# Ledger of designs, part 8: VH-VL binders against Apolipoprotein N-acyltransferase (lnt)

Target 1, 229 residues: Apolipoprotein N-acyltransferase (lnt), of Prochlorococcus marinus subsp. pastoris (q7v0g7r236to464)
Amino acid sequence: WQTNMPTREKTNFKNQFINDKLISAQKIALSNDAKLLITPEGTLNNNFNLNFKSKIRMLAGGFRNSKNGLRSSLLGYQIGDKTYSSFIDKHRLVPLGEKIPGFLNIFSRGLSAVGGIQPGSDSRFFKWKFTQPLAIAICYEITDGFKIRNAVKSGAELIISAANLDPYPRKLHYQFLSLARVRSIENKKDNIIISNTGPSGLISEEGKIIKLFDPNTEQNDVVNPNFSI

## First folded at step 17 (VH-VL; from o2 with light chain Y91W W92H)

Design j5
Fold by ESMFold2, look of step 18:
Formats: sequence, structure tokens, C-alpha cells
Structure j5 (fold): chain C 229 residues (1-229), chain A 121 residues (1-121), chain B 107 residues (1-107)
Amino acid sequence: as target 1 above (229 residues)
Amino acid sequence: QVQLVQSGAEVKKPGASVKVSCKASGYTFTGYHMHWVRQAPGQGLEWMGWISWYSGDTNYADDFKGRVTMTTDTSTSTAYMELRSLRSDDTAVYYCAREPYEDWSEYFDYWGQGTLVTVSS
Amino acid sequence: EIVMTQSPATLSVSPGERATLSCKASQSVSDNLAWYQQKPGQAPRLLIYGASTRATGIPARFSGSGSGTEFTLTISSLQSEDFAVYYCQQWHRYPITFGQGTKLEIK
């Protein structure tokens, strides 16, 4: 119903906004001797290219195109990258993430490929050059304790939980935090949580919340997880 | 060619506020962050912080947190720095300074001409 | 915070001679160091960045060296326009800090 909109102008502003955010975060991380920068699920746009070369290793929530459609991913940028060089795709999708009337549920199964996000590999083990192996949970993947355990058995030294909890009620934010604590306890590994409007912080291998940030503020802070030997 | 043109000198009383402007020209866009640096008479340079042109993120030096506010107006390519609760030792020349756009390393290749702010009773 | 200490505070040399200015960081700043020249009533002018790279338009008589904690600015064959105050600056860690300056005077 709306008149033809100049979408390209809005897209350029959003890209510059994201680049400013990322540069601000990298400057602060570098000043604090951080080794890895992690951003929440969905931070980057589809196949986002940086306007700059990354100066820190970064795992950024974003999207990428694959042969079978768009993937929600944690995208890995090495030092010097403008384009991601590694990724781990979200495997567990939100059930019926689109607003579909209940009686059309059978059609929603077929619609997931059209502009929707496709599931990726089911392994949660992530290893890339110059970093220790990680166990990755994107959003509600943290509910699958078996896959996280398998990543730890494969050598993962740290659990990274990235989420976008913006569309969900506050009680689900607390459930996310509780599940993260359980994963830390059962695997005896620290868990770094990063979310946009939900809990972010560090949970110890004993399930203790070492640091928890205010979800209503944007924070760039350094945490130092402990690795079990 | 990038140019940074600042607002004119100001005289203020202790307890007042001052807002200094810095208009960038040569291109509409001068980089990701604009920095502010001051220099008291006969003294060295003191970094105050930076502001992101598009996101509005700021990083203030501790000595100025709580008293400084930096803003930008991207439609006019102008950055602003406001310093509140002025004291006599805030008398200084205030500079805006640009970091290199392509490298975003924090050395300053272009500086404004400076704005003298004098705080006296 | 990283303290940048310059020496000497004042250096008196004659035109045509060589000047050597020192800058010492309280912690390693790698090569994240710049040098500036400032004349009275003017904004600082970038001379050297990355410890050793001359900025665009800077004469070859200016050179920088060093890494980590100790840095040197050398001006060979001084010209009359080179008499000014010189500052070093690090951008390795916040807050960004400058040295206190070295005044280069004609003797």
C-alpha cells in the first residue's frame, strides 16, 4: 500500500551503522587485550562484508547464503578479513518462526525455503585456525545437551551461546539462562552467553554466574573464562 | 581534501557548559569516529574521547566521564562536544581530530583549527 | 594508562644539524605510535605513524624508528621551519596518551 520506497538509502545507513558498531567494539576489545570478539545471533546482515579489515578474531552472529537458501550462522573473521572465512550454521530452527495461522501449518513447512532460514549441520563443534576448539549453541540449540556434550568430548574447551531473544517473552530469557547454567555444570566448561536483549555474561563450569550484564544496555566487556585441564 | 572547521572561541564562567562544533568537509563522510583532544595553555595534549558518526557510540576518557557529551549530525557532517560543570583548569584549546578512514588506526591525520575555551570568574 | 615520556624536554640545535628525539612508553605499545609537530597557534601536524612510516607530504629528513617501549624521531639536516614542539602519541590502549612534548629550539 505504500508508495515506492528508496530502500537502497536505508540499506546503506544500516550497513554504516553496523560497521560503526563493529569498529567501536573492536577498538575497545583491542584496548583490553581481548583475543576473541563475540556478537549476538543476527547481528550482521546477509553475507555482510566489513568496510574494514578485522583487527581481532571475531565470531559474529549473521546470515549467509547457501545452495539451499539463507542460513543463520556464527560467522568467523580472522585478523585481516573483510569477509568471513569460517562459519557454523544454526541447526535447530525456531518452530514456525513466521507468523502463520494455525490451520495453515502444513504449508508453513514448505515455506521455510522461500526467504526463510534453512538448518545447517547438526555438529556443534567448531575449530578454526589460531583459536581453541569451541562448542557453539545458536539460540535454542542450547536445549540439545547431547550435541553440546559431543562437542566437548571432541575437544571443545569453551561453550559459546549466542542468541537473539528479542521476539520472546521475559520468562524464556530466564529459561535460556537456566539452560546455559546446566550445560556448564554437566560439561564442566565455562559458558559465554551473548544475546541482544537477553542475558549476556560468563557462567563458570560449576554453574556460577561470574558476570551478568544488564540486558537493557549495549555492553562491550571482556571476560576471562577458565579452561579445565 | 578533508577539512575540519570548528566554532569560534568562547568565554565561560565556572559551573557553565560549552558546546564546540566541528564541521567536516571535502566529503560528506570523514570516517567512523571523530576524536576530541584538548590542550591547556603551555601544556601538552589530552585525549577526551571519540564518537561514532553513524551509531552514536562514545568512548570517553575517565577524567571527562560524567561531564562530557559528544554527538554528531550526519546530515550536516558536524560533530559536537559539550563539556559541563566547567572549572578554571578546563581553559584550553579544544580540537576535533580525524582518524584515517581506511585504516581506522587511531592516529590523527587531520585536525580542526582549535577552539579556545576560557573559564574565568 | 600508558605514560609516554619524551626526552629531552628542550633540544637546542643549529640549522643543518641532526636532531634526535626520544619517546618512552611505560608499557609496550608495539608500533602503535605517532609523532606530531606543533607550531605556536597551530594544530598538531602528523609526521610519522606506525612508528616509522612518514605521513603524506612529510619531507624525507624526518624519520622514525623503534618499537615496543622505546621510539626515536630523527630530523636530519634541520631547516628553519623545523623548530617547533614535537609530541609522540600511542593508540595501543585507552586512554590515548601523548608525551609531554620536546621543544626544538635554534641555538
Scores: ipSAE 0.506, ipTM 0.819, lowest interface PAE 2.0, mean pLDDT 76
Fold by ESMFold2, look of step 17:
Structure j5 (fold): chain C 229 residues (1-229), chain A 121 residues (1-121), chain B 107 residues (1-107)
Amino acid sequence: as target 1 above (229 residues)
Amino acid sequence: QVQLVQSGAEVKKPGASVKVSCKASGYTFTGYHMHWVRQAPGQGLEWMGWISWYSGDTNYADDFKGRVTMTTDTSTSTAYMELRSLRSDDTAVYYCAREPYEDWSEYFDYWGQGTLVTVSS
Amino acid sequence: EIVMTQSPATLSVSPGERATLSCKASQSVSDNLAWYQQKPGQAPRLLIYGASTRATGIPARFSGSGSGTEFTLTISSLQSEDFAVYYCQQWHRYPITFGQGTKLEIK
């Protein structure tokens, strides 16, 4: 959809809309004594700035400029921040040929490459001040169990799985959920799933779906994951 | 000079619905959220909920959830509150109230003049 | 739901004297508390926010204090225009709640 507005005015309207969404979410989070607000992949546009100082710690899906170009990231906002103070970038992936579907292509390529050398880094480990360490999976990164296991081995106490599944069929939504359950089981950690139009909720360390929100609806709710063990 | 001007008084029968408007004027900022608060005659104040001006998000108090719908029209700087399935105990003055823009703390620095809604047979 | 309880329900005081109004929360609301004045047929008027900060244009005779569960509004030298109903309000937890009101009337 196109509003036929000048580019600068269209950008400003989008910014006001996102700020309203974030304030609504922060008010509800604060009222429920939440300690962390998480939003799906791609929620914030390029280098989004808050019109306000954040009142709650927030991990927001968005984009940032880096020396090597634009990155898809989870952006960390501390209390008092108007711009992010921490981040974890999505890994760049070289897809197979053009005719293979996007998310499913990532799965098939990952499976076929299991015999090769795995990355040895704990790049999915996320630690910032005042919070417990987290293991982060953005979209297709949920398929890389090795990196998630390395983050948990490094001390991560909770898995955060963020995605934008809007362009993908519902079959891939089920596969995303199934992979999130596997990550929870193999690492014995709760997994918070945040997606824009796919599954969102809480998976227990045993792989049990504790709570699953209705897909295709915007929801803001509080879950209490088990951070220990 | 910030002003909140509400629509006029209404008389309704039980089971009907009412839609109250609240137009913000005198300043370029509408804030982030508009709140609605009602007061039965001779009684105290009861918060009904808020609506986000630009995103349309709402948060309704439980007692009104399922019966209330709040909307905004940003082109006219007007907020609306519709209460359905009216009962006699819905007779009250209905206020719109603005939270401060700068820190979005939920105290109300500006109030509309109020709209009396009377529900009787 | 946080219940806000005001006392007394009615306070009779002579002009020029000091009035003290109390507001108690059923659980801590930190300093997320406001006080309003309402005269018959009028909308509420903000007096105090953040438990102790006067709103713009509010005379210095109005002061607020307290934190957590117990809050006080003090009017140090009552004027004839100060006889009204006063409400406290918390915004710490949804739903937002008001006290039942304290009517301040001429003794």
Scores: ipSAE 0.544, ipTM 0.843, lowest interface PAE 1.7, mean pLDDT 78
Fold by ESMFold2 at other seeds, fold request of step 19:
Structure j5 (fold): chain C 229 residues (1-229), chain A 121 residues (1-121), chain B 107 residues (1-107)
Amino acid sequence: as target 1 above (229 residues)
Amino acid sequence: QVQLVQSGAEVKKPGASVKVSCKASGYTFTGYHMHWVRQAPGQGLEWMGWISWYSGDTNYADDFKGRVTMTTDTSTSTAYMELRSLRSDDTAVYYCAREPYEDWSEYFDYWGQGTLVTVSS
Amino acid sequence: EIVMTQSPATLSVSPGERATLSCKASQSVSDNLAWYQQKPGQAPRLLIYGASTRATGIPARFSGSGSGTEFTLTISSLQSEDFAVYYCQQWHRYPITFGQGTKLEIK
């Protein structure tokens, strides 16, 4: 699922609007026999609940409250869920205490604007019942090749890169794509990219762009990644 | 009482456009999507597509893509369907139809009364 | 596109008897199947959804069965108001499609 929605508009979303969007996406996904619906980072608002039971496995960008504060996450909905049943939290890198490339510094400016997000586990391995294990990168996490490599070594068969690139200059959209290609090549795994207003598509394990969708259009589409390499 | 009330019958020339309205009343929630279905005289039912009430997303049947535009006005609980470049085989009764409001399964529990659109020279 | 084929095209039955209407899908539609009744000059009326669940206000003489590709609507003890055209409809895959109809008429 790709949306062409500015970050400011997403902050003011009503639950009705988001539920309509999700139902529209699930209807189309079901009609195409899709097994997994993926939405960009930050698609769901804080404290969001579905008005319906999910009819497809869905990995949706959103937020969750934890005892230690608000977390930015990909939230996992199994079939029948109205509330997420699994999650992987965005991991926060502290720029001052680590060697940070110039690209990540620019992303850190965007992360500072979001404010109040608490860091989660630094593992990027994600496994659901009845599906292959996944390596997850949320936004700037695509820059951490070590953590993605560790998830692949732990058995992840597919890389999923989710981002909201609306706060960032368009040049960073291309750099995000380039990083995703590098992660696919070095780990020899397909990479699905889902972003709001940025690049979305499928990158092969050889780094070839199999599909790249128009970043300025709202789209729902089905891709078939290669799990076997 | 749940009610879908459509605009009145229309007669059009080939090449013209028609815009049919469907006002929903008698309930507090109009459902997630409004569907449009047509029926040519003596023929069966043909699904045209749906529009999402709040998000404005649409899904059109291929036969109508490029000629149909669906819109909603949530402040008046009214859905609209515009069919352009009319031809004589577009003569039909056009229905709006509601999917269930608590389940978004795509069967239609309420239908409008129908709007006859006649396309003739 | 999933083609819905109804049989027979016309069914002539006496009041008080039972009618059995068939609907066949070109591909499996699971139980995503509905039945409608339509009388002349009226909008369709939902009878059955989910292949077998009777809609609110529909008399018990209407029953649906089947799954996958083959479905049946049965009307026991026909009443005079039951003579109409009946349509099946699938919502498993887009586009949503209807059968061509079975006309139920008085013998």
Scores: ipSAE 0.499, ipTM 0.817, lowest interface PAE 1.9, mean pLDDT 76
Fold by ESMFold2 at other seeds, look of step 20:
Structure j5 (fold): chain C 229 residues (1-229), chain A 121 residues (1-121), chain B 107 residues (1-107)
Amino acid sequence: as target 1 above (229 residues)
Amino acid sequence: QVQLVQSGAEVKKPGASVKVSCKASGYTFTGYHMHWVRQAPGQGLEWMGWISWYSGDTNYADDFKGRVTMTTDTSTSTAYMELRSLRSDDTAVYYCAREPYEDWSEYFDYWGQGTLVTVSS
Amino acid sequence: EIVMTQSPATLSVSPGERATLSCKASQSVSDNLAWYQQKPGQAPRLLIYGASTRATGIPARFSGSGSGTEFTLTISSLQSEDFAVYYCQQWHRYPITFGQGTKLEIK
């Protein structure tokens, strides 16, 4: 089912839709005194800018153009921003390379993005002003326990796992949840999971599922990990 | 010039439903939320909820969840509020109200003229 | 739910005098507070937003002050058209709530 609408028209319509979604989410977050709004992987489309100044600190799943092509990222918006001021890019894992120390470090360094992350930081470690240091996994990055552990050793106090599981079967949704629990257990850190159609919720540092939201229901809700966000 | 024009007064029996319309004009961006507020005769104002013009997201006050449905038609710039399972204490003037055009702070700079809904047996 | 309590319920004053209306929130609403005027048979009219900012077209005799839980609306040199019901409203936390109103009437 193809439309004859110009690409410009389709982009404008989708941008209004996303801006309305974000305004709705920020209103609810502000009403609940949330300090950080997190959205799933791929929430923002390519080259997206807010039509408004953000009223809450937000880590939004989206895309950015880089010198080396399009990147899937968590984009950081400070209060007052219409465009992101910080980011952490998703990077591809080498599954066999996970057993090779140093190779994963080189791979991560080569995929690290500039902006908001200080030189020498692990790509999974995210330090952003006014938040505790974070360990960030985008989609299949949750499978790389080595990088998450390195971020925790660097001082990360909370794990954020963002994904878009829309194209994947429910079996993979369960695997994503199981991996998130393992990351929480092995690192002794709470893990906030945000996905669009898959599992979202809070996993304790002991691996216990504190809260799990209905994967097929759009929800905005506040969770309280073991430390301030 | 911002205008919010609502549909006319209605008389309903208990158990029926009512759908009030609110047509917006005078601004070109309809991506803001539209709010609905009611006022029973001789009483104060009660917020019912909002609907997002473009995304269709809603936020209903607890007292109305399960009975209210808000919708929009962006092609006609019209918002709708439907209240089902009417009771006699739903007799009120129903207002649509716009949050400010400059941002989305939730104070209401423009109000519709109101629609009186009378529910009597 | 944040309860907004207005006082007094009715305020009787003479034209030319100063009226002071009070609004108290059950918990802090920061400066997310607005004031409305409503005359019989009419929709509410926005007077003040952000606790102290006059809306466009509102006469200078209307002023608002306060933050947190205590707010006042002051009308200096009352005019005959100012006799109406006044509501405060917070938008700090859902549900959005209004005060029960203060009726300003001629002494």
Scores: ipSAE 0.497, ipTM 0.820, lowest interface PAE 1.9, mean pLDDT 76

Design j5
Fold by ESMFold2, fold request of step 19:
Structure j5 (fold): chain C 229 residues (1-229), chain A 121 residues (1-121), chain B 107 residues (1-107)
Amino acid sequence: as target 1 above (229 residues)
Amino acid sequence: QVQLVQSGAEVKKPGASVKVSCKASGYTFTGYHMHWVRQAPGQGLEWMGWISWYSGDTNYADDFKGRVTMTTDTSTSTAYMELRSLRSDDTAVYYCAREPYEDWSEYFDYWGQGTLVTVSS
Amino acid sequence: EIVMTQSPATLSVSPGERATLSCKASQSVSDNLAWYQQKPGQAPRLLIYGASTRATGIPARFSGSGSGTEFTLTISSLQSEDFAVYYCQQWHRYPITFGQGTKLEIK
């Protein structure tokens, strides 16, 4: 590897790397007739713009600057977008009397490691043009069953659970999966799980794991969730 | 003008490996992916796969998975295709081919001159 | 895998005449289709992309049409340099596939 590279050159290579990754993923998704591409929490850099026009609807984990500070978000790209046209920001939970208190402490340490992330709104309902309404849980937000239930009652037809679990021990990966299964069962909705180094796959509305990819591997695969009433 | 210049012809024995290079030149290092296509003597064209210049992602056709490795060197603007465990039916002209940058559609507007790889005892 | 079938395998036509080459996909490829010309000892040359859009520098006598599963390449007034092998190619679904080729030869 080169050392002592100028900061600008390092940033340009990283941006080109991400754009190449996204084009590779979009080509594979289009070849499989996918309607929506989802990437894990934190995939895109702050203030990232595509250097191409998106050919598929994409929910990409990333960051955005808001007036109240930096947000961790899922960013929505419609077909033709080079900049996101919609978003849902991560919301922070109050760490009181939770079923998995160690889970919250470890998540808090992970958030501290990234630093400077501010909470977004607490609504988990996401509606955008040309897609079914979605219930969104970013990382530890899957622990808040009431917020997910409220999004489903507002018309969400699919749960999307996005996370970056890289800094967390294996036990929390299993807990994340278990919580996602509970959310699917209690709301009678399929749940798509997208994580960086943890579980990714499809959970049925009955809580069955229909597809689970090997952890700690980079994979692009198509799933066909059931959109139910 | 965009130009793709490939390495010269090679003669190999069955079981050997071959590594073909493709050096890109022109105004921009200009595609997201470089494709490889081969053509056996008197036969049609067969897509082998692509490699991403910057991310290193690959997508190989099933017939070549396990035997092909594609790489890039962005510092020299050169793509490489290595085919291992060569068989006599791997005798073909191997082309690198560029997709258009602006639309990243997978038709090939520029091709290398081709590299003949002959596999015989 | 989408199989691209070209017909005829060989087309014998006199210079100055019209040639019509057919390409049929085993399933829809929308308009994600290209046509190439290849002369002996040379790399393929892009003629048409998007089923009907002529590539830069390609003479107006070349035209493409079709959508979905059936496509045609028409050469309206054959020149001596047009006698070559022609391939269609789809990029709608991996793997990328080519037709087996149509050889256009002098009658």
Scores: ipSAE 0.556, ipTM 0.847, lowest interface PAE 1.6, mean pLDDT 78
Fold by ESMFold2 at other seeds, look of step 19:
Structure j5 (fold): chain C 229 residues (1-229), chain A 121 residues (1-121), chain B 107 residues (1-107)
Amino acid sequence: as target 1 above (229 residues)
Amino acid sequence: QVQLVQSGAEVKKPGASVKVSCKASGYTFTGYHMHWVRQAPGQGLEWMGWISWYSGDTNYADDFKGRVTMTTDTSTSTAYMELRSLRSDDTAVYYCAREPYEDWSEYFDYWGQGTLVTVSS
Amino acid sequence: EIVMTQSPATLSVSPGERATLSCKASQSVSDNLAWYQQKPGQAPRLLIYGASTRATGIPARFSGSGSGTEFTLTISSLQSEDFAVYYCQQWHRYPITFGQGTKLEIK
């Protein structure tokens, strides 16, 4: 009966668990001819690498290190990748001057007027090879209708809303869903919602909930959103 | 030396359940998924589903969904398949089968010896 | 569900000759196809995966070809131990399905 349990397995059990979940999801996605696999915000740790080469394009919620510190991102994996090849970071609007606090006061005062929100105005537009243009909102970025509309005006054909709502009350989960429905209606685009413990599913361009999964269970399913011409 | 060793033959009455075990040994990592395949006497092979070793995720063929439960115990490298509400047409040899770990393609490079489950009376 | 159809159901061939076994899928399975050999009272044995790649320890007289919907297993210079039932299997889409088998018997 004795199984040899290498020390390597002990130290990587959490990574193996996540890799197994991703492989299970990719198997199901491939069996249904899915073009894109999307996982919730915060699914991957900041130093996570796949133990396998991705067989499907994947936008995985995770963290990455940047010069400004740890970022919450959707990480893009192309077919064949073990490490993400693209990303879109969660954007936060901070008061002017807080990003470069205190030194060279004159320069900090003028940042908004000169550059505007440099990662911001079209930062929700995501286009990468072999996929349709996307509008992406991470967590409560869905509240910024201007950035989502700008991404749609730039050619985004689908809205993707990713969140980890674990730290928030269930009341805020319903508010997140309601905001996602509004964004679908006002932009006339389908919206795919992916969350860990909150709502996940597909909202039509008319704001109807086509599919909504149980928010307290993790599920994998294929949805076919509509694209406007 | 990869080896899949299954539990012994079972005789059951209709309406009962059976739980077959499959102990894996001889490789450093359990495969991503363990599959179960059955073969009725004189018949071909029928895939029943898979279970993920570490995450516990399952994917059951529609014909067995609602009647089958697959589990794993990673500490003993043992997979289990339980089939409930047995019928006479569930009489078959039940195999566990491994997919390659390094490539999660779903062909089966190693098979258990098979467990005959007979449902009669 | 992808139906895998094997032909012929039974193939009678003498040792030393060539056997050609056919497997047809009801829709494309790309190259996600495997071949197995099964002898009486034994579990299946993997012969070919990826339509054409021999598994470890499989003699060179076994070869696979095809893609999409039509696949062939060829056994050149048959030996006495090659007389068994052969199954094809696809893993392109769930459920995973097997062909009904081709019995290769001695003439």
Scores: ipSAE 0.525, ipTM 0.836, lowest interface PAE 1.8, mean pLDDT 77
Fold by ESMFold2 at other seeds, fold request of step 19:
Structure j5 (fold): chain C 229 residues (1-229), chain A 121 residues (1-121), chain B 107 residues (1-107)
Amino acid sequence: as target 1 above (229 residues)
Amino acid sequence: QVQLVQSGAEVKKPGASVKVSCKASGYTFTGYHMHWVRQAPGQGLEWMGWISWYSGDTNYADDFKGRVTMTTDTSTSTAYMELRSLRSDDTAVYYCAREPYEDWSEYFDYWGQGTLVTVSS
Amino acid sequence: EIVMTQSPATLSVSPGERATLSCKASQSVSDNLAWYQQKPGQAPRLLIYGASTRATGIPARFSGSGSGTEFTLTISSLQSEDFAVYYCQQWHRYPITFGQGTKLEIK
């Protein structure tokens, strides 16, 4: 709505906006006795810091700087943190699939890696202080059944599937949901799906959709997954 | 100095709507929510909900969902509460109230002067 | 919804005496409790937050205690300006709720 805001001033407004949204989400989560707040891929902008100390353990989609460049990550905030204290980086920067034409290959690699974004490690296992071990899939990493299975074999008790599907067609949204169901079935683990414009909800270890939220609405809700099976 | 100045008293008929304003000054709005609380004559205080200044997120008490809309205008430092489909039992003084900024505990250290809304035929 | 119940509904006390007001929550609210004073025609005034911390500018004769489900506001050596209605409020869970009030009046 602000058309002539300087780039730096626009960035400060976005930070205020995001902090306000996070405070609102944490207040609601606390009121419902939530133990973990999860936000979609790309929720936080680069080098984002909270203006407050987190009151809930939070796993937020965002970006971080590393010596090898910018990473797309789920960033872990413990209670009391203003900066993330843990992370898992996105490994697959483009969807697996059929051959992409040369021009689109540049955009596909550029979309994921433009601005210095680099691939993270192969491992999808995430062990975080004060939480059960997790298997993490960011965006189309859910297509890598081997890495998700290996994380479960390493002790992961829950699958977290986070995505920003806004740039992608609705068919990919449904494919993402279908793949998440398959990962839940083959690993016998619940799967929490968090997306900004696509499907969000809870999938059981049997592949049943326990809860699915309207993909076009902004929502905060509490779900109670099975952490171990 | 922190001040919350509300719009003047209003008289409405059943079925109408009312929009109360609350102009805030003397503090930085980042991280603050503005709360609305009403008090019917001779009765206690009833929390209606809050609104976030910058994000526009709201949290309404169940009794008011569907009838209340809260908004903010950061350029004028003004919060608004609109209550629709008024009934005679909506006659009350409506307050805006500020929560403290640090650690965002939800007690109210500053209150507006109150706006009396009277709903009668 | 956490119901906040205040007792007594009305407390008649002579100036200079001690007043004790009770607030009971239907479930634990930890320390997330505040006390307000309201005089006729005025907005509420914050007295105590965090169950026991006096707000800035509140005289030392006001004190709060308690945690969990039971809370007490104590006013030692009542002054004439202390006769008002007092409310407790929790912010532990939504919706935010207030007690129904205790009217403190001159005996």
Scores: ipSAE 0.442, ipTM 0.789, lowest interface PAE 2.4, mean pLDDT 77
Fold by ESMFold2, look of step 20:
Structure j5 (fold): chain C 229 residues (1-229), chain A 121 residues (1-121), chain B 107 residues (1-107)
Amino acid sequence: as target 1 above (229 residues)
Amino acid sequence: QVQLVQSGAEVKKPGASVKVSCKASGYTFTGYHMHWVRQAPGQGLEWMGWISWYSGDTNYADDFKGRVTMTTDTSTSTAYMELRSLRSDDTAVYYCAREPYEDWSEYFDYWGQGTLVTVSS
Amino acid sequence: EIVMTQSPATLSVSPGERATLSCKASQSVSDNLAWYQQKPGQAPRLLIYGASTRATGIPARFSGSGSGTEFTLTISSLQSEDFAVYYCQQWHRYPITFGQGTKLEIK
C-alpha cells in the first residue's frame, strides 16, 4: 500500500478514515491473493487499533508506546488481530541539530515532526510467525549496509524498506531508491520499497527495478519477490 | 432497522448523465462499503463497484471505469452513483447494497428498493 | 473475471417437492459464494452466504453446499412463496460477478 499523505496531514486524520483505508487496502490485497500487506513508515497513528479483524498479515508503519517513550515501528498484525502482535522499532534516529551527510540531514527535518520518538534495537532482523525472516530498514536505516547484511546473514530472505519521504525533495527520493538497489545487490536479496510520497516497488537481487509505482499516487498492488509465504 | 432508500425513476437521453442517491439509515455505517449493482430489464445482476463511506476510496468494475463516479455524504448518510455518457443499454434498475461490517465479506445483506433509469431517444 | 454459470435456466417443480439449483465458477472461489432470491419488482434477498450459511431469518428448507467451483442450492419441501429467480454470486476476486439466474416456477 503506497499512501500519498503528508506526515503532518496524516497525523490529523480520524481513526475512522484510517480504518476505512485499511479495509479498502485489505479487500484489494485479498482479491489479488496477496500474503502480506505492507504500509509506509508512519501510516498508523499512535496506539492505533483496527475496528475490524485483519484478514491478511499486515506489516504497517506506525507508532507504539514503550516505557521509554514513543517508538516509530513497523507493526505486525496476524490474521484475526485488531491489535498488533509483533513489531520492529526504528533504531537510527537523527538527533535534532547535529551535522550529518546532506541527504541524512534532509531526513532529520522530516523525522523531527514526530516528537518524543525513542530509538529501538539496532538489529534489523525480523522473524515473524508464518512468514520467512525479513530484513527491515525504516527510512534512513537503508544507509546502514552492515546492519542489513547482518540480518541477511542471520537468515532474512527479503529486505523491506519502509519510509516517509513527504518532507523531502524528489532528488532525495531517487537517492533513497539508489540505496535500496545497492542493498539488494550487495545482499543478493529482493527488496520491497514502501513509501508514502516517494518510490515504492520491487527491486530484484540483481538491483533491477521490477516494479516502480508512480510517485505521489495512492496505490495498492501485489509483487512477487523471491520468497514465499 | 436497516433501510436503504433510493431516489426515484429517471428518463434520460443517450449521452446524458444520471445521478442516483441512496440514503442509509438504521445502522452505524463506519467501516461498511456501499456497493452499486444494476439489472437490465429481464436480465441478471451486474456489479458496478464500491465506495468507502469515510475514506472515499472506490473500486469500479472495468466496464464502468471512466464513466462512473461514486461519492458519499456522511453528514446526510447518503451515497451517490453518477453514470455519464449514457447509452441505451444502460437502461436498468440500479441498486445500492451494503456489505456486512464484521465480515466485510462482499455479499449483500441489505439492498435499496432500486432506481429505474431509462435511456431512450 | 470469474464467470458464474447457473443451471438449469428454468426449473419447473411442484409445491412440496425438492428443488436443486447448480452454480459453477470458472475458477475456484473457495467458499466466497452467496445465493439470492428475487421476485418480480423487488430487490434481491440474501439466502445463503459462505456457500452454506443461512442468512438471518431464512427458513431451514434452504440449504447451500459446495466449495471451489461447484455449488448447489437445495430447497426442500417448496412453498408457494419460493417460486422466484435465484442468483449465485462470488466475491473471491474483482469484479464481483453473479450467475445469470435460475427461474424456479410452478409445474
Scores: ipSAE 0.441, ipTM 0.785, lowest interface PAE 2.4, mean pLDDT 78

